# VHH binders against Epimerase family protein SDR39U1 homolog, chloroplastic (GC1): the designs that were tried, part 16

Target 1, 310 residues: Epimerase family protein SDR39U1 homolog, chloroplastic (GC1), of Arabidopsis thaliana (Mouse-ear cress) (q9sju9)
Amino acid sequence: CSSQKESQMTVSVTGATGFIGRRLVQRLRADNHAIRVLTRSKSKAEQIFPAKDFPGIVIAEESEWKNCVQGSTAVVNLAGLPISTRWSPEIKKEIKGSRIRVTSKVVDLINNSPAEARPTVLVSATAVGYYGTSETGVFDENSPSGKDYLAEVCREWEGTALKANKDVRVALIRIGVVLGKDGGALAMMIPFFQMFAGGPLGSGQQWFSWIHVDDLVNLIYEALTNPSYKGVINGTAPNPVRLGEMCQQLGSVLSRPSWLPVPDFALKALLGEGATVVLEGQKVLPVRAKELGFEFKYKYVKDALRAIMQ
Key: E = the ipSAE of ESMFold2; O = the ipSAE of OpenDDE; V2 = 0.75 times the mean of E and O plus 0.25 times the DockQ between their complexes.

## First folded at step 6 (VHH)

Design m19 (framework vhh_7n9e_1)
Fold by ESMFold2-Fast, scan of step 6:
Structure m19 (fold): chain B 310 residues (1-310), chain A 119 residues (1-119)
Amino acid sequence: as target 1 above (310 residues)
Amino acid sequence: DVQLVESGGGLVQAGGSLRLSCAASGFTFSSYWMYWGRQAPGKGREWVSDINTGGGYTAYASSVKGRFTISRDNAKNTLYLQMNNLKPEDTALYYCARGYEDFGSYDYWGQGTQVTVSS
């Protein structure tokens, strides 16, 4: 990797080019930390983080990851295939495979670093899919895992990150539905609402355990810098809502109706097995974050949506 | 058994046009982001363009933006790259690749099709 200031925190990030990762890079730069982007496409990462706009950022192809992980203070692992796509058997295999392969590679690089050059903390993504789905249940960090495919993926994903050397503090962030203008669920939904074609997906009764992207980034930042953040932490806002309520609030914020429902069969035709990501959900509470004194900027979904749309 | 087969390359004069095709088989084409990359002699691989699963989102390297257009036909399992106003510096072996997501990694790519632009 390139040289850096001796006393500065250096953070290696996988998945930096994704929606959450780009915002994390911005946050880390604002606090004057050195950043090493671990990517499998250097040319693409350089288009997202051009040297002109991101002076000093290091972008490393997979062959260079070893040299970047060694000597970094911390690693943030956000890499993985998005789950909001049409699911085929091969895509399901790659949803799991991509997460396990990248996490395993990162852990191997951390563990094979000499103690004096080893990162001291690993913040690794996982997801609220760990808990399975339920319209009546309430989940927190002490809840058992679900039994569906995504729960299996999350169990193995977390298990892989936990193989990090005992000297490394591991924080596992079970991420909910991330809200922001530049990606995720809202980027897909906003155009339909603006066209007067917005409405509830499926029954609208499924739980929507959301989090504003800035709160998620700040939670990751706390996990990086505060040694009290270890183990499992739910990355969800304190007041989850039903999806139908979220759609009504989005319509209200955009001054548009939320009247055109999308039936289950249409979503299943479009997204295959992946439709369960949209049709089903879970009510997940951020109990650990609250116990740790984390201060959410957006506690209620309407405030989050207003901030994003303003 | 994933296969990506590029075609449509050739020799063309500066200012000319070519349309590249990538025929995909062995996987559910409509479920993947697709990418075009290139490698000029003595240079590293360069990302050129990508397209999401439905074709509604595209991105381009600054060096080709405005001149190249990526598209896909999911019914035919085929990816395209329309290249206009070609320049000698566009000379390269062009590869298509299967991707995991926007700004993600590539796991399979073809052998490539050679594009040579004369001055």
Scores: ipSAE 0.006, ipTM 0.278, lowest interface PAE 10.8, mean pLDDT 83

Design m20 (framework vhh_7n9e_1)
Fold by ESMFold2-Fast, scan of step 6:
Structure m20 (fold): chain B 310 residues (1-310), chain A 121 residues (1-121)
Amino acid sequence: as target 1 above (310 residues)
Amino acid sequence: DVQLVESGGGLVQAGGSLRLSCAASGFTFSDYWMYWGRQAPGKGREWVSDISTGGSYTAYASSVKGRFTISRDNAKNTLYLQMNNLKPEDTALYYCARGSYEDFRSEYDYWGQGTQVTVSS
């Protein structure tokens, strides 16, 4: 696994086929960086990044990851199963297991690389679920971890990434609710709003610590290129909102009503234990990003929604 | 130059208490997570406790949770470890260490010379 040298960086990416990963690949290509996609499904990755549209991209199945991590400048770890789905005991185990397994493999490959060929940076995803949920609390990078299952997953996920060799700069991005046209929460909600059936999920009082996908990608890019970005960084916009307010503003942007609520019992029937991801939230502030001088393009959710729907 | 100077150790009976201090200099103390570790004779270094930059997050090894309390005074550039209900198995050289910025799970990159704690039965 190799590609022609296109730029200053060669970046190996897990989870590149996901909503965030696809946008990151576009950003890295725009700056002429070489990209190595580390995937468990080569066929799926080749469908998303066909050679005709992505000349020079390297797509490596798991048996080839060693040869791609070795010699890359940096690794971005975005891999993990979606959490907003119906949870069975087996799915809960795989939510945690997929994150730990992929992260552990990446770290082992980094650590076992010869020093001269070792990546110098690991940017690894984690999530605001680290903090647990609260309608009244406010969380930043210094806040304690929550007590629920997702908080446990995030603690172990972060701990696994932090086993990277000491000469590797590790940045852990605790990602909020990512807003974009091509996936995530908005891809689920927009069809209902367009059909005049939009409204808050549950009470609408739960916190919605969002971030525009371009701001998240830019934050990951800063973590790749700027040595001041290390340790835990919340990947959330400066002005979180309650879900009901977000729904009202989405309705306004789409010129649609936002009055039709989805009650708790209906969400629990559809998603089981996974309904907690939708029904509960946390107010998370990007204190570290602000201290580092990161400039958010979309500070307010209405501006983000307008930009996405243009 | 980075310096971490531990103090407060000594000989104490089982069930007793000690308060350890770590005086930091040569860096902006308030920018760093701080750690307490210990090393018993013939063993490697073991993590005991950590604390975030502002003190809002603390964590403890299961063997000391409920008995030890970590704290910091950023105005004095000092880290503390309050040790209650000491046991003979707590006997070790206790050292403070500087971690990475807001990285509570990482390996620390600097530590002091330590202060000896001996707990007699």
Scores: ipSAE 0.000, ipTM 0.127, lowest interface PAE 18.3, mean pLDDT 82

Design p01 (from f01 with L102F; framework vhh_6fv0_2; at its last look DockQ between E and O 0.65; V2 from the best seeds 0.00; counts 0 for: pae E 15.1 > 2)
Fold by OpenDDE, look of step 7:
Structure p01 (fold): chain B 310 residues (1-310), chain A 119 residues (1-119)
Amino acid sequence: as target 1 above (310 residues)
Amino acid sequence: QVQLQESGGGLVQPGGSLRLSCAASGFTFSSYAMYWVRQAPEKGLEWVSTINSGGGSTYYKDSVKGRFTVSRDNAKNTLYLQMNSLKPEDAAQYYCARDWYFGESFDYRGQGTQVTVSS
């Protein structure tokens, strides 16, 4: 199998220090690509990506992003505040503002780059919140946007990314609930699950459109290298489940009971308005990924959870 | 210049079979997933099948699963669609495409080949 030596890319990454970003950087390193980390805190990033373990890595603060973006083959934009936090009016504002600000900055840097030094690909993260919430609806990449706050955030977020130069291929990854070890949704859910005897959060009837972090990173990677990956692509596994089923499967994997539900008021007390992220969901299918021939390693949540807990 | 040329279409009776071919040139064929799409009269373009760059993964529209088989020969820069148990509803202009977008647009597709299913 003559591994066609994929030409070395130079990839600038925002949000590299996050749960998804770290794994992406590891993947890029493993495949011997040049990595430029776009961060707000150089010191933090240097701790996460020490030079001894990441030879040749460039870590740049905001004032230095211009020099990193110019000459990059591609930009991956993963920056954003976690949504699964307690929401206050200030936090809500920041959820939207931070995503738009960083995306706008990245796009401006791309657009202001000389043509010969301009990245050719922008992979920009967004969320399945774009579709709004529904207990009965099924959503794909052609589905209309919702009317709630998260849908608004996603519309503006995506709209900002799409302002990239016409010569730049833009892939928008609408990310579902990311499952992985030592981070993501499980890091938050497991403590709650243990505290409340593994019962469903809320009614348990809300949809849970999940994806394993490895599949998400692979999806992003394919978007970097495959020209067919353009436009909106749902970053979700092919078999979404109800949250009740998710909790049941998690309980099974942890060998714990999963019968006691967490009431809505308890979640609202802990998460405020952010509780909606847990209490409401949407069934999202990765139709575009399938059409593109993407192969998921983890098609079923049980398998994903087993892999994570091993 | 990217070029795609479909062939193998024709008239068949219901239950019949056809094998479509697509000759590709002007790009590194083995580096791209390839698509079959079709357009029936008075209908829009619809996705039929996808095969990844290496040929190891294939995807199908539900209505053609079990009847159609997509394959490729990267050494020959050729894409194939074996169509068995054809139905009247399969009648359409069939296109091979390199870049399929939202089920409606293509960066590159051929001129197409006509498939007619009639008793």
Scores: ipSAE 0.000, ipTM 0.282, lowest interface PAE 12.0, mean pLDDT 88
Fold by ESMFold2-Fast, scan of step 6:
Structure p01 (fold): chain B 310 residues (1-310), chain A 119 residues (1-119)
Amino acid sequence: as target 1 above (310 residues)
Amino acid sequence: QVQLQESGGGLVQPGGSLRLSCAASGFTFSSYAMYWVRQAPEKGLEWVSTINSGGGSTYYKDSVKGRFTVSRDNAKNTLYLQMNSLKPEDAAQYYCARDWYFGESFDYRGQGTQVTVSS
């Protein structure tokens, strides 16, 4: 097995209390790695990672982050404000600001660590929003940035992580739409389908570049342990689908109809400018992950949905 | 001054084997992960294999997995690539490198050694 070759790491994680972070902590713990949770809310983190179930886990509030980053083998940066919400000028500022602020702090702490105690790896989240939106284009890691607001956020977010000291290997994971029952898009959609009220959002023609949460966690784990993972890696499954097809397959897996569409005007009324996150998408391929030999457990969305709903 | 010098390339028939070597100098070889990369005519640089600093962990491009084996001898400052069951698609200039990044050129690589697979 690969875990015997990797030996024990000490991994500092921002955003550990989020949907992806909680699954990552379980994966790291299963492989006997030491975990340091870097959080803004110690009480929330202690509720999610109680000492009884997570013996030995370190939970650090912001004043303690320096002492946790220093001496860590690696840092995983997953912190950020949710994007699928109603956008005001203040929320748009905080979407960008929270990502830049946390990433900048982590990078500064890494860079100010003495060389012998400095983390050797930074795995930092970014997003497929980097590419902008298109119904006809296909994007991979060599594709240029889009020109919309989320593309700007991703450019600055990635640029901030890349300020890490030259001796630190930086892997940037451009994360697609993460599928799991405990968070993200599916947590919002499943209740409506269970009530026989499911259907496509907008036209259903927008691309849905998904990834199963376990494949994303395994990709992050590979980025931590495999020195071939450097720079940008798309965190998306090999076979993206149109949103309408995803909704049809979710209905099929749940044995429910997918007949009740949510029209564009209703989404725009609820989410304002944030509606574009739901109404538009991009077809993103994981070319570098495949080149690096990464093995996806869930290559097709129906298999992912089936596994999640079991 | 970092120097990397590849050797061991040549002409081989499909199904044949070659062993590439890379002699490293000018840096603490045992402290760096090392990479094999290749460039076929009219194509860009492709990552082939990685070995960690201690030699205990190895990684391969999917198309060469099971056929190629990377290894290193830190006492001799030498990196190796054993290539078995060679296919025409493996024909390329092979380089060793102490750094690798997709979509960008890199400075710490050797002059390369040519591998040709034909009758």
Scores: ipSAE 0.277, ipTM 0.703, lowest interface PAE 4.6, mean pLDDT 85
Fold by ESMFold2, look of step 7:
Structure p01 (fold): chain B 310 residues (1-310), chain A 119 residues (1-119)
Amino acid sequence: as target 1 above (310 residues)
Amino acid sequence: QVQLQESGGGLVQPGGSLRLSCAASGFTFSSYAMYWVRQAPEKGLEWVSTINSGGGSTYYKDSVKGRFTVSRDNAKNTLYLQMNSLKPEDAAQYYCARDWYFGESFDYRGQGTQVTVSS
């Protein structure tokens, strides 16, 4: 791969076709960066990034990733199997395995690049699931990992990314619940509120550590361009809420009540062990991002929801 | 190579004011966010303030908001910290820094300047 611009970065992106990745590609294009989409399916990626709307974008299937990573300024790694599904032992292995396999391949391609052609920055996704869940705990980047399955996934995910060559700056972004109109939790929740059937999942006391997708994309962008962005950075807005309050604010923005809670037993029947993803949470503060001077555009969930619903 | 030199520390009465300066050389100062960090005797490093490369965005630890003001003059390669309404809790060795990693010793810092608040 050889598509690049003289004044800007060349960025290879895994997971570019997903919810976060689409917005990141748009953001990088707005500043005229060269973009190399690393995908498993070229035809799917071309539907999402048609050449007429994305001139100069490079789309590479896995056999071509080496030639794209080599010579890139930076790599952003966002790929992973969705976790909001019914868990079986096989699906749990796939949740973990998809993240480890892709991250390991990206790291191997970086490490096997000659020094002059090696990316100098790896921004790799991880998740607030690293911390485990708690109704009472408050977590920052110095907090220890939890002991549940998703914490284990995050530990291995991060450990794999950290095998990048020592000359590569690695930023690990522990991502909270990403809010935007094109997908994620809101795309699932909005129709129920519109039908006057909205309400919190379970007790509503679980923590909801969220981030507006524009702030997450800007955080990734800062991590690509600013050398002070290294190590672990929580990708969460500074004012987490309980899920009950998030639902109340969503109802307010939609002029709909938030009054029909979904009981724990119904979610457990539907999702099995995976119900913990929606019934439990963690209060995660963006201490490192604040120390680095990152400016959140959306600090309060009400403002984020208003912007999304316009 | 990279050099940072803090100055302007000293003895001040509670409620008084002090202005710290940091002279930078050996790098393109206007391209970097700059930081103020402090350390009381036998204690760890504490972040105080950040200013972006252009000077338009400033950030402060909660305990100093409204009392301290960070600024920079990119033409003179100089970073400043105006410290008003000083309290005994503010007494520390103050450092400017170009690079900051959470909770760790930071690269490219000066030797510091001592701020003492007497009763």
Scores: ipSAE 0.000, ipTM 0.201, lowest interface PAE 15.1, mean pLDDT 83
ESMFold2 (binder alone), look of step 7: mean pLDDT 83; pTM 0.843

Design p02 (from f01 with N52R L102Y; framework vhh_6fv0_2)
Fold by ESMFold2-Fast, scan of step 6:
Structure p02 (fold): chain B 310 residues (1-310), chain A 119 residues (1-119)
Amino acid sequence: as target 1 above (310 residues)
Amino acid sequence: QVQLQESGGGLVQPGGSLRLSCAASGFTFSSYAMYWVRQAPEKGLEWVSTIRSGGGSTYYKDSVKGRFTVSRDNAKNTLYLQMNSLKPEDAAQYYCARDWYYGESFDYRGQGTQVTVSS
C-alpha cells in the first residue's frame, strides 16, 4: 500500500520558558515543527527565545492565545508554579489556581475553535503527586489517587484537561522528578555537593521516582505523534531509587561526599508544610510507557547523572 | 450513527492464529485512526493496537509485537487484526473502536468478538 510521510506540526506550548519547556522547544525545532509559545510574560519569553536564535518562533502574550491555539495542530500544557517552597495559604492557593486557570483557558480556547481549526491533540502535564506518598507502596497508572493536598491538585488539574472536546485526543503525563543540569532538583543540589556539603534530605528513605529530562521530552513527543498515547501515562524512569541512594550516586559521579544529612526538623523550619514535597515520595512505575514500547535512554539513575554531569 | 461490528473470534489452540474483522458504518472511516482493545474476565480494558487513518503507521502493545498485525481497507470500511502465535494470555473479548481512552468507557465501540485460547 501507499504510505505518506508525517507532515510538520504547529505546536502551541504553555510553560515553554520553564526547564522542561525549553528542552521541548529544542526537540520540536530539531524536527522542523512550527512552535507557538503561549506565555504570561512576553518579555521573558523573548529573552529566552530571541528571534535571532529562534527564527520563526511565535511568542504570544495571554490576550493573543486564542489566535495561536486556533489553527495549531497540537497543544502542550506545561505551565505551573514551583512547589518546593515555603507554603502559605496564598501560595497553596496559587499552586492549585495557576495550574487550573491555565489549563482551563487552554481547554476553553480549544473547545471554542471551529472544528476545522481545532487542535487534534492536547498533551497536558500533571504529576506523580497524584498518588500521594508511601515508603512501602508501589504505584502505576491503575493506582488510586492519594489523599493529600498535591493529590487533590493533580485530580483537579487532570479533570480540567479532560473537559477538552471529545474529538481532541488528551494525553496526561504524570511527571516524576525531572533530572537535568539546567533546572529542577539537580540545579538546587549540585552546588551543595560541589562544596562538600551534600547529603540526603530527611531520612533518605523516601522514594525518588525520577526521569531524565530528555526521556521526558521524548515521551511528550511520542504523545504528540503517536495516537496510541491517550489518557494517563506515568513520566518516570523504570528504576526508581530511594533519595539516599540517589544522593550517594550523585556524590560518586561528582567525586564528592554525600555525608551531610539535613534533618526533618530543619526542613520543616525552613519550608513549613511544603517540606513534605522533599521529605516524602512515592515509587511510581512507567507501566503504560513500557506497554506502548517507549524506549528509555536512561533506565538507571547513575547513567542519567553521569550523562548530565558531562 | 456510528456502528462497529466485530467478527472472526473463536476457540484456538496455543500457537494458533485468528483473523478479526471490524465492519464500520455511520462515519467517514478513512478520516479516523482506529483501535483494537481487549478485556479478559479478571482484567480491565487493555489497548492492543492502533492504525492511523491512512494505514501508514501502526502501533502495538509490547506483548503482541511481532505476533499481531493490524490493517485496514478504507474502500471497504473494514479494520482487521491478524493474530499469530496466540498465547493463553491473549484470551479476551476483542473490540474495535473509533476512539478510546485509558481508564474510561471508550467512544463508539462494537459488541466485541470472543477469543479463547485453550487445549
Scores: ipSAE 0.146, ipTM 0.612, lowest interface PAE 5.4, mean pLDDT 84

Design p03 (from f01 with L102H G103W; framework vhh_6fv0_2)
Fold by ESMFold2-Fast, scan of step 6:
Structure p03 (fold): chain B 310 residues (1-310), chain A 119 residues (1-119)
Amino acid sequence: as target 1 above (310 residues)
Amino acid sequence: QVQLQESGGGLVQPGGSLRLSCAASGFTFSSYAMYWVRQAPEKGLEWVSTINSGGGSTYYKDSVKGRFTVSRDNAKNTLYLQMNSLKPEDAAQYYCARDWYHWESFDYRGQGTQVTVSS
């Protein structure tokens, strides 16, 4: 795999075709970095990143990943299966399996690269699900892991990334609920609000530790370029809200009511065990990012929602 | 064997200055970013500053920006932290580190040098 090297970094990215990954690719291109997309479907990635619009981008199917990781300055690992769906035993295995499988492959390719061609940094996604759920607790990077299934997934996911060679700087971003128009929770909620059918899910009292997609991308970029970013960093905005407040603010921004509640039993009927990802949450503070001097563009959810809807 | 030896700490009055040094040996110093961290009594380790391998990029904890300056001399394998306008909250044991991994992990660090801010 070859790329036109710029005067700055060459970055290999897994999960580049996802909501966060597409925005990261735009940010890296804006700063004139060379990008190598590591994908399981070259044809799908080429539809998202056509050569005419993304000159110089390299798109590698899995058999080519070794040649792209070697010679990269950095690797960003964002690959994973969505969790807000109906959970069967098979889907639960794939939620963990997909994250561990891709991360393990990336780490192996990094570790088996000759020293002169080895990436110097790995920025790997994980999630705030690490902390478990609570309506009363507050979590930061020093908090212990939760005891539920998603906490177990996050522990193993992080442990896999941490197997990278000791000379590789590893930054683990525990990502909250990412807000943006083109994906995630907000893309699912907006149509219902526009149809006057919006409202809180469950009690609305569960915590919603959100982050604007541009702030998350900037945090990942900072982790790539600033060697102070090592270990665990919470990827959440400084002012988390209760889900009911988030729904009220979304309704306000869209000029729609937030009035039609979805009761627990209905969500459990639709999503099974997966209902817990919408019925429960955690209040997570970005203590490490703030200590490292990271500046959030969107500190309050209303400002983030306004920016997304314009 | 990787070794890091801090020096330059001491007692200073509020508003005073100190310059910390860290002598490194046992590894190719010029190839590694270096870190200053501190620990006050009964508190956890706090990251203070980072300098990249070439010395051209520096980063600081918000509360020390404009007051502290990190620098390095790769020919002498030495890391420095110039601390100006010291505050009581800066009193701590200061450590230099070659590697910070995980939120609780240091692979290589020295014994530290104590900074006390008091009259």
Scores: ipSAE 0.035, ipTM 0.521, lowest interface PAE 7.9, mean pLDDT 84

